# Miniprotein binders against a2bj90, part 106

Target 1, 235 residues: a2bj90
Amino acid sequence: MSRSARRKTSALNTVLRVVEVFASIQGEGPFTGTYSVFVRLAGCNLRCPFCDTRYAWSLEAGKPLGVEELVEEIARYEPSLVVITGGEPLLQRHPLNSLVEGLESLGLRVQLETNGILPAPARDEQLWRVYHVVSPKDVPVRVPGAKLHPSWVDYARATGRAWFKFLVANEQHVREVAEYVAKLGIPRSRVYIMPLTPEKLDMKELLELHSRIASLAVKWRLNFSPRLHLLVQLP
Key: E = the ipSAE of ESMFold2; O = the ipSAE of OpenDDE; V2 = 0.75 times the mean of E and O plus 0.25 times the DockQ between their complexes.

## First folded at step 10 (miniprotein)

Design kn3 (at its last look DockQ between E and O 0.94; V2 from the best seeds 0.79)
Fold by OpenDDE base, look of step 10:
Structure kn3 (fold): chain B 235 residues (1-235), chain A 108 residues (1-108)
Amino acid sequence: as target 1 above (235 residues)
Amino acid sequence: GSLEELFEEFAEITWEMYEHIFKAEEAAKRGDEETAKKHIEEALKLSEKLLEIARKAGSPELEKLARHLHETIKEMKEAFEKGDFLRAWELMIEISDTVYEIEKIIES
């Protein structure tokens, strides 16, 4: 392979399509309440009806950013956690591994948000070392093209660095989640249920929904994820 | 066409229909009633075509799902006309679940 081909392959591995970078509180999952920088990557392999970030579905919605520049931008916020989200971050797997390497070199903790359709990190990937919140889209609300890749269960068992977050609206959804995780052998201690939230709820309705789903989490012995950022009116 | 060609056509039209549902909902959220109406009417037309293809394929299961899609899209159109965006959102979730079932049948 010529020096030019190696430079082109190296350049492709050093640029991300980024929609936005912002600081906020992690509102969801095991790191709820953590001061975080969010990196929203462009492109998604799903079309979820409940997606609140539809503007991130196209790769063209993101700007090309160099990994080094992005690491410097993130570091200026002095985050307690870096959350990589978007459409589907693993669509940009190669430059994402480079980003993780850069962030870890600064001692920053990284959490990935993923739909779990693409394979879990391999042992030789930088992504193997970070935390993952996997949000399956095949249960309880089934999204076209959604299928959890089985390697995420294996990754969770091998590393203890994965959690599974499910959107639920009612007790039937919680039952379906409980059956699904039992069938796959996912430990209940790694399972979060989160309110499936319509965009136009007022604060009273949002709190009532959180209360109902939290009560179901206790009843079904599952962890509860709030939508804390919505409750405290942060991005 | 062959049964395989009919299933491919069914899958393509299903996806096109699904994209029109998203565009209709996004337009409705923006208050662009004309664009919302255009996309929901196209989705209805595509769902009728799905019924025809399912009949040609001789698949009672796909016919049932295509019929369910068509009726759900009609209800979604009515929800937009009433300004009931919550109901339209619920119906879009139901459409997603139905399309997921269709994909599973086509892949089997």
Scores: ipSAE 0.769, ipTM 0.896, lowest interface PAE 0.6, mean pLDDT 93
Fold by ESMFold2, look of step 10:
Structure kn3 (fold): chain B 235 residues (1-235), chain A 108 residues (1-108)
Amino acid sequence: as target 1 above (235 residues)
Amino acid sequence: GSLEELFEEFAEITWEMYEHIFKAEEAAKRGDEETAKKHIEEALKLSEKLLEIARKAGSPELEKLARHLHETIKEMKEAFEKGDFLRAWELMIEISDTVYEIEKIIES
């Protein structure tokens, strides 16, 4: 059987629109500090005013890459973690499952970042087995069109592989997050609060905001997520 | 048209206005003052259309939100003129929250 023919069929059905692939440190959430390769997928179903990656909103921002080619590129970095982000990666769900299959076959640990609007993985998806950081955008700042799909809470309970991360600027925001997660039955051990930063904070202001939100995390008994990559000036 | 048609028009114009706000901010951040002014003025015109539609629909709640959008966009225009991008960012968050509330009312 021709290897070229099998590869051509795979490329026709398993193409991802990719904005960028790069090595850095995971700066947010439960894997903060991990040497990572980031795969930013094109397309987003939200227009968040605080989005740092607006260049990924359009599907046309991504170039088409075959999944096999992408797996090979990622593997060359020898990452400790592969972070799939975007836009909203679940808009490209089918080829994303193929990418996860390829990465898993190499023993690579995968984390997905999602706004949680599209449903959590089903048991028969390769995405079922990866880690997920879910960032609902209907609290505390409400973004038009945002609504957390309830399956994410069920998924987190069934697998232990999902955490929930919220951007906050002050204590009122933290109170709103606390009420939201309590209503949904999300245990506080799965919740991260993270500084909601304007684009152009200087380092002193950035550190002060981190200190304020970290203090609130302790007060409210929630996990704190830095934006470590901003503090150490990595992409 | 029908109340449903008025709500659909209101939602479409709200989204168009929202897109202009993002384009205005992007232009302002890169120093393209003319493009930023073009988009912010279009957003103001669209917010005035929202007021007209809210009144025709007989919805005091949508009218209140449309007035809030209009005033917030005016304040954002002033922030761009002063180069106060932190203030503009705060106002964009307020606009996002207001548009979210509009969507809830229309979907109810």
Scores: ipSAE 0.716, ipTM 0.880, lowest interface PAE 1.2, mean pLDDT 91
ESMFold2 (binder alone), look of step 10: mean pLDDT 87; pTM 0.873

Design kn4 (at its last look DockQ between E and O 0.86; V2 from the best seeds 0.71)
Fold by OpenDDE base, look of step 10:
Structure kn4 (fold): chain B 235 residues (1-235), chain A 108 residues (1-108)
Amino acid sequence: as target 1 above (235 residues)
Amino acid sequence: GSLEELFEEFAEITWEMWEHIFKADEAAKRGDEETAKKHIEEALKLSEKLLEIARKAGSPELEKLARHLHETIKEMKEAFEKGDFLRAWELMIEISDTVYEIEKIIES
């Protein structure tokens, strides 16, 4: 392979399509309450009806950013956690591994949000070392094209660095989640249920929904994820 | 066409239908009732085509789901016309689940 081909392949692995970078509190999952920088990547392989970030579905919605520049931008916030989210971050797997390498070299902790359709990180990927919150889209609300890749269960068992977060609206959804995780052999300690939140709920309705789903989490012996950022009016 | 060609056509129309549903929802949320109506009416026409394909495929189960999908989109049109965005959101979830079942039949 010529020096030119190596430079082109290296350049393709060093640019991300990024929608936005912002600092906030992680509102969801095992890191709830953590001061975090969010990196929202562009492009998604799903069209979830409940998606609150539809503007990130197209790759063209993101700006091309170099990995080095993005690492420097993130580092200026002095984050306790870097959250990689978007549409589906793993659509940009190669440059994302380079981003993780850069962030880890600075001693920054990284958490990925993924829909779990694409394979879990392999042992030789930088992504193997980070935390993952997997949000399956085949249960309880089934999204066309969604199927959890089985390697995420294996990754969770091998590393202890994965959790599974499910959107639920009622007790039937919680039952379906409980059956699904039991069938896949996912430990209940790694399972979070989160309110499936319609758009335009007022604060009273949002709190009532959180209360109902939290009570169901206790009843079904599952972890509860708030939508904390919505409750405290942060991005 | 072959059964395979019918299923390819079904998948293409399903994708186009979804794009119209999302555009209708986005238009409704911004108060563009005319654009919302236009897109939901196109989604409704596409769901009629899906029902026709399901009939041609000779699958009673697929025809039942395609009919349910078409009626759900009609209800979504009514929800947008009434400004009932919560109901429209619920119906989008139901559409998603229905389309998922349709895809599962086609893949079998």
Scores: ipSAE 0.700, ipTM 0.869, lowest interface PAE 0.6, mean pLDDT 93
Fold by ESMFold2, look of step 10:
Structure kn4 (fold): chain B 235 residues (1-235), chain A 108 residues (1-108)
Amino acid sequence: as target 1 above (235 residues)
Amino acid sequence: GSLEELFEEFAEITWEMWEHIFKADEAAKRGDEETAKKHIEEALKLSEKLLEIARKAGSPELEKLARHLHETIKEMKEAFEKGDFLRAWELMIEISDTVYEIEKIIES
């Protein structure tokens, strides 16, 4: 086969284990409010008690989709942003880099969501050029097995394409986050605090928690992230 | 057994207990009270084993954490029986922190 034909054949064989693909708004972090397509990949290396996507923990929860097919599906939504999430997307690192290549070839902007346990992208990866929101799970609520890989701080400094997002319920949690990011040398401008929401809060309780955490963000000079999709009842 | 064997057993039982906690919570959320009770009762038995192992190992820090796990799991069982799922969620956060601290002690 020609080199061109072999490249096409190889792309058809590259697959990801995908739980769901859907359009919504990005409700969290620096791109809050952006019309987005979400790609939820299967598999996770953590078991967070507060996870609201536990259905994505098992690799078997995903079905195999070819990368070219997935790029075509995503493109039909005409998204302003493609959000790759999961589980933990970096568990499928190799085919994920192929997906990013395909999306970038169409001029689509890509953001990855990760718990930061696996290393940050290397310079020669397609993932090097996308935006990342890193959510460490060893502070303030400490999840067994969680540890932020130190390369994420280096990556953020080198590229300016990573932000760090933390779930908090009260001022004690915010203090713990502030100490953590100071120790790691993460500047305040890259830090978001976000409400740690129990399942099934009513709207009054949800708004009260948002107000409390937003006030703490101002007090501590940190960025605030809503969980906007919960407030507007989108997936 | 040896101190090393006791720490290894402690870690294995802690993770088995943690798995039962998630299974209980998932069952409770879908209304499967029988499955939730099965798993929470198994988690309680495992927390008692942790206390025994901590005493054999001569670790007052692990003994304190094992006792805390046992009491927290008892409260979670009561929360399920009352249908107080917000309280059960809060107790899972406390268990998560406690298991994390156990990992730190064992790895040290």
Scores: ipSAE 0.627, ipTM 0.831, lowest interface PAE 1.4, mean pLDDT 90
ESMFold2 (binder alone), look of step 10: mean pLDDT 87; pTM 0.876

Design kn5 (at its last look DockQ between E and O 0.93; V2 from the best seeds 0.00; counts 0 for: pae E 1.7 > 1.5)
Fold by OpenDDE base, look of step 10:
Structure kn5 (fold): chain B 235 residues (1-235), chain A 108 residues (1-108)
Amino acid sequence: as target 1 above (235 residues)
Amino acid sequence: GSLEELFEEFAEITWEMYEHIWKADEAAKRGDEETAKKHIEEALKLSEKLLEIARKAGSPELEKLARHLHETIKEMKEAFEKGDFLRAWELMIEISDTVYEIEKIIES
């Protein structure tokens, strides 16, 4: 391989398409309440009807940022956690591994949000070392093109660094999640249900929905994820 | 065309229809009623084509799903016209589930 080909491959592995970088509280999943920097990556392989970040679907919605520059920007916030989210972060897997390497070198904890369609990290990837919250889109609301890649179940068993978060609106959805995780052999202790939240709910309706879904979580012996950022009016 | 060509055409039109649905929803959410109407009307036309293709393919299953999709899109149009964004959101979830089922049949 020529020096030029190595430079082009190195350059492709060092640039991310980033929609936004911001500090807030992690509102969802096992790290709820953690002071976090969110890195929203551009591009998604799904078109979820309930997506609240549709502006991130196109790769062109993101600005090209160098990994080194992005690491420096994140570090200035002194985060307790770095949350990599977006459309689908794993569409940018190669530069994302470089980002993780940079962040881990600073002793920063990293959590990935993914739809689980793309394969889980391999042992040789930097992504293998981080935490993952997988949000399947094939249950209970089925999204076109969604299918959980089986390797995420294997990754969860091998590392203990994966959780599965499901959007639910009612008890039927919770039942479908319970059946799905039982069939796949996902431990219930790694399963979160979260309110499927319509847009434009008022605070009273939002709290009522949280209360109903939390009660179902207890009834079905599953973990509950709030939408804490919505409840406390943070980004 | 061959049965395979009809299924490919059905899949392509299904996706194009779905693109119009989310663009209609985005337009409605920003108060662009004209753009929302344009996209939902195109989605309706595409869902009619899906019915025709399903009939040509001799697939009662795809015809049933295409019919359900067409009726759901009509309800979504009415929801937009009434400003019932909650109902439109529910119907968009139903459309998503229906499209998923269509894809699953075509892949089988």
Scores: ipSAE 0.618, ipTM 0.848, lowest interface PAE 0.8, mean pLDDT 93
Fold by ESMFold2, look of step 10:
Structure kn5 (fold): chain B 235 residues (1-235), chain A 108 residues (1-108)
Amino acid sequence: as target 1 above (235 residues)
Amino acid sequence: GSLEELFEEFAEITWEMYEHIWKADEAAKRGDEETAKKHIEEALKLSEKLLEIARKAGSPELEKLARHLHETIKEMKEAFEKGDFLRAWELMIEISDTVYEIEKIIES
């Protein structure tokens, strides 16, 4: 690359399109209950019917923020975990790697949430070293365009830093997830099933759905993920 | 056009229809009944065009899926009119699954 092209590439890697930054608890997956700062990146390569963050689908929903400024903002919260989510964060992969570098330099623990369509991190990426919760949208509810990139299973085996999370509403969904993960060779210890919640569910209905899915997790020997933030009414 | 052009057109119209479904849902949620009606009616027209293209392509499987989309969109329109957002949400999941299946057939 020319010297000019190198500088242009570097400038592109220092800015992220960010929808919101906020403190809350991680309500889902292996880090449930952890005091976290959420960084929601703009842009998504899917249009899931059950998405509750549709406001992040467009890249234009995000404000451009410098990576260094963002690291400083995150650090002021003194988080136990930084959760990078979105939309689909890997659409902004190059500046995301810069953000991860800055956060790691401060000793901050990082978790990425991804739909797994784009490839898992390579060994020379800063993202290689962080935790990932991968939510394939190919099962049980099939979302157009969804397909888990096979590198995520390889990455999970090589690093132990990825888990797979699936939204389910009933036992037929759980059966489909079980068949899917068995076919891909994903061990049960890496699999979470989580309640597929409609947008307008009262607290009693929400608890009943949690109980049903938790019972199914035990029956099928899978990990259960709550949607804890919904139960305790946090963002 | 060629069979390949018919399949490409089918896929493009399927996506356009899907976008109208999302726009209808968002409008209904904010109480904008006229915008929701406009989008759902456009989605219905596009689903009928999908039926015509499937017939021209000689694909009974795509025709079956296009009919299913049309019927499901009609049910979604009724759900909006009744304010039954849980039912509309369930129908959007079914539409999503149907569009996914269409994509798999076209890719094969």
Scores: ipSAE 0.623, ipTM 0.840, lowest interface PAE 1.7, mean pLDDT 91
ESMFold2 (binder alone), look of step 10: mean pLDDT 87; pTM 0.867

Design kn6 (at its last look DockQ between E and O 0.91; V2 from the best seeds 0.00; counts 0 for: pae O 2.2 > 1.5)
Fold by OpenDDE base, look of step 10:
Structure kn6 (fold): chain B 235 residues (1-235), chain A 108 residues (1-108)
Amino acid sequence: as target 1 above (235 residues)
Amino acid sequence: GSLEELFEEFAEITWEMYEHIYKADEAAKRGDEETAKKHIEEALKLSEKLLEIARKAGSPELEKLARHLHETIKEMKEAFEKGDFLRAWELMIEISDTVYEIEKIIES
């Protein structure tokens, strides 16, 4: 491989397409309530009808940012957690591993949000060391093209650094989640159900929905994820 | 065409239809009723083509799903016309589930 090809491959591994960087509270999953910097990456391999970040679906929606510059920007917020989200962050897997390396070198904790379609991290990836919240899109609402990659179950068992978050609207959805995780052998302690929220709910309707889904979580012995940022009106 | 060519055409039209559903929903959320109507009408036409292709393919299961999809898109059009955005959202999820079942048949 020529020196030019190595420079192009090195440059591709050091640049991310980023939609936005902002500080807020992690509103979802096992880290709910944590002061976090969110890095929303551009590009998604799904078209979920309930997606609240459709503007991130195209890679062109993101600006190219160098990994080093992005690490410095994140560090200025002094976050308790760095949340990598977007469309699908693992579409930018190579530069994402470089980002994780930079963040971990500063002692920052990192959590990835992923739809679980792409393979879980391998042992030689920097991503192997971080926390993952996997949000399958094949159960209970079935998004076209969605299929959980089986390696996420293996990763969860091997590392204890993965959780599975499912969007649910009713008790039938919770039943389907319970059956699905039982079939795959996912421990219930790693399963979260979260309200599937229409965009136009008022605060009263949103609270009522949270109450219903939380009650179902208790009934079905699953963890509950709020949409805390929506409840407290944070980004 | 061959059965394979019909399934490829069916898949392509399904995706095109689904993109029109998204664009209709986005336009409706912005209050652009004219654009929303245009996209939902195009999605409806595409769903009619899916019914025709399913018939040509001789798949009763695919015909059933294509029919359900077409009727769901009609209901979604009515929901937009009434300003019932919650119902339109529910129907968009139902469309997604139906398309997922279609993809499974095409991949089998």
Scores: ipSAE 0.201, ipTM 0.599, lowest interface PAE 2.2, mean pLDDT 90
Fold by ESMFold2, look of step 10:
Structure kn6 (fold): chain B 235 residues (1-235), chain A 108 residues (1-108)
Amino acid sequence: as target 1 above (235 residues)
Amino acid sequence: GSLEELFEEFAEITWEMYEHIYKADEAAKRGDEETAKKHIEEALKLSEKLLEIARKAGSPELEKLARHLHETIKEMKEAFEKGDFLRAWELMIEISDTVYEIEKIIES
């Protein structure tokens, strides 16, 4: 394909359905504490009972935004990290690759959040170069339709740019996660356990749950992820 | 109909039931007790229909899971009536696990 034809094809794939764009602190996983701009994409291939962002499940919840316009909006925040989340961002894979290309051309650091059902990036995708936090939903709570695509483990091994994050409520959950990651050959240094927060916890209960899960992380030699944004009351 | 048609119908109704469970939970979270009750009662009706289809399909595995769904949804209705939202949350996780098992049986 000619150089001009390639650019035309990329432009035709330059629209994303976006629910919201906002600045906050990354509250979870390996980049916890980083000043970030969040891009929440519409559409999800799961209906998790514990999801706090159900408003992003429907593709119709998103407004169509051009990738170039979105890159400019993101850049105005001067972020240290761009977090692409959703729903499930990989449902919009093709225009998402265009967004990543635009963000990386400006030197912006990108992290994707995914439930890992769709395959990991191929080497020829722009997404190959970004960081990924993969949250499988078939362990410990089993969500209908969830299944981690095996390519994510291979991708993590090949690139060092993926981490795996699991919601847990108790030690039985942690044991199930530990067995799961051992079977898949995921090294413990790439694994985070994070509190599975039920509805209507007050701050005292939230801190107690964090303490309990953090203690389990130490006991099981896994990384701990807070839900820092909940503790400091940021979006 | 055929066994395959019965399994497809079972899967469709399971997802319809699950959507009603979600709508009931959303209504309960915002304090809309009337809407929450309407959806949970519809989910109960759908779980009874799942029992009927499982029996027609001759599947003891699906029948056991459909019965478990029915009982779990009844408990969730009681939890909403008592305002026990932590219990309702736990029951939603149980429903999620049960629907997951149904999917594995139908896909096999």
Scores: ipSAE 0.608, ipTM 0.840, lowest interface PAE 1.7, mean pLDDT 91
ESMFold2 (binder alone), look of step 10: mean pLDDT 87; pTM 0.869

Design kn7 (at its last look DockQ between E and O 0.03; V2 from the best seeds 0.00; counts 0 for: pae O 6.0 > 1.5, placed apart)
Fold by ESMFold2, look of step 10:
Structure kn7 (fold): chain B 235 residues (1-235), chain A 108 residues (1-108)
Amino acid sequence: as target 1 above (235 residues)
Amino acid sequence: GSLEELFEEFAEITYEMYEHIFKADEAAKRGDEETAKKHIEEALKLSEKLLEIARKAGSPELEKLARHLHETIKEMKEAFEKGDFLRAWELMIEISDTVYEIEKIIES
């Protein structure tokens, strides 16, 4: 076969295990409110009790989808942001870097959501150039197996392209987050606290929790993240 | 036989129990009460085995955590029976924290 045919075959063999692709609003973190396409990758290295996407935990939950096809599908939505989430997307690191390359070649802005257990991107990875929202799961609610890889703090300092987001239910949780980020040297400007919401809160309860956590964010001089998609009832 | 082997068995059973907790919760959320009950009862059996192993290992710290797991799982069973899903959610978070603490003890 010619070099062109081998290259085409290699690109077609670069696949991701994808649970779902959908358009919505980024409801969390620094890009809250942005028209986004979400790409949920299969597989996770944690079992969080508060996870509302447990259907993405198994790699087998994902369907194989070629990276080129996925880029074309995403582009048809004309998103302002592409959010790569999961499970834990970095479990599929190699084809994920290929996806990022394809999206960047179209000028699409990319954000990754990660639990931070696997290392931050190396400089020679396509993931080096995208935005990252890192959600450590060993504070304040402690999830078995969770541990933030220290490279994420170094990456955030070197690039300015990472933020850290923590689920909190009360002021004691906020104190624990504040102590944690201070020990790690994470500047407050890079830290978001977000409501740890039980399933099936009614709208009044959801708003009251948002109000309490937002007030705590102001008190503790941290950024606040809503769960905006829950407030406006979007996926 | 060895203390190390007892700790390894303890950890394995802890994670097996934890898997049943999630299966019970998923079944309860979809209204499959029979499956939820089966898994929560299996989780209770495993927590009793954890208590036995902690006693054999002579670890009062693991024994306290195993007892806490057993009581918390019992409360979760009661919450499912009452349809109190908020309570079940809170108890799952407590179980997560307890399993994390077990990890730290075994690691050390």
Scores: ipSAE 0.706, ipTM 0.877, lowest interface PAE 1.2, mean pLDDT 91
Fold by OpenDDE base, look of step 10:
Structure kn7 (fold): chain B 235 residues (1-235), chain A 108 residues (1-108)
Amino acid sequence: as target 1 above (235 residues)
Amino acid sequence: GSLEELFEEFAEITYEMYEHIFKADEAAKRGDEETAKKHIEEALKLSEKLLEIARKAGSPELEKLARHLHETIKEMKEAFEKGDFLRAWELMIEISDTVYEIEKIIES
């Protein structure tokens, strides 16, 4: 083996394309309010028209970072949670498993954000052990090519470490979510609805939207996810 | 080379191919047809190499996935040439699923 080939294959398993690393409050889902370090990975298999992180769609938007270096960087923040997000983190599945192993060795909790198109973790993956917030893009707003992989439902049932977060703008969207989760057999206790937030809302409009969607969550007996970071003006 | 060396080469080429597919999609979406074509053609060449490596490795499962990947990239090329960006996007997801299955086999 040439020294060059070993460096490249080791690089596939140990290097992530990272857009940004920052500390903030988790603004969404079951961990809302948690002091978190966010790792935004580069590359996405979708092009959602409502995406607020379009700059992360390209793999080239990310810098190559070694897993060990990234673990050390994250640890310096002393986070209560590490949130792995991006475009689609599972596009970098192999080095992501290595990252999770490193973070868990330090006793850090990890939560993944995923669009649910790629298969759920298998039992032999380090990713099996972490928390997942799956954001399907096939319901209620149908993004072309988006389809929830069935394995996420099985993973949720087997582990209790998955939640499903749906972007909704109105009551019709909430109805479609309720029908969808019923059809798939997803427990309502694992379902969050979150405001689909247009660009350029002022704070008043943002609060009114949150109020409307939260009221719909109560009416439809679903959990509500805020966009807390937007409400408190954090990253 | 050893079977291990073939799997290492397979993984490296798979990643490089995937990068070209992403670059092709980005170029296509910005209207840079020439750049999109260049990258998708490189992805095709790389997928052919993957098929050759899978054959040399003697893994019927890898060969099946590599073949599927190659045919999917061909269809993606045709979608770009037709301006069918929706179909190209669906095919990119299919490529992503196929790459994931390839990675699982290489790890195993």
Scores: ipSAE 0.018, ipTM 0.355, lowest interface PAE 6.0, mean pLDDT 88
ESMFold2 (binder alone), look of step 10: mean pLDDT 87; pTM 0.871

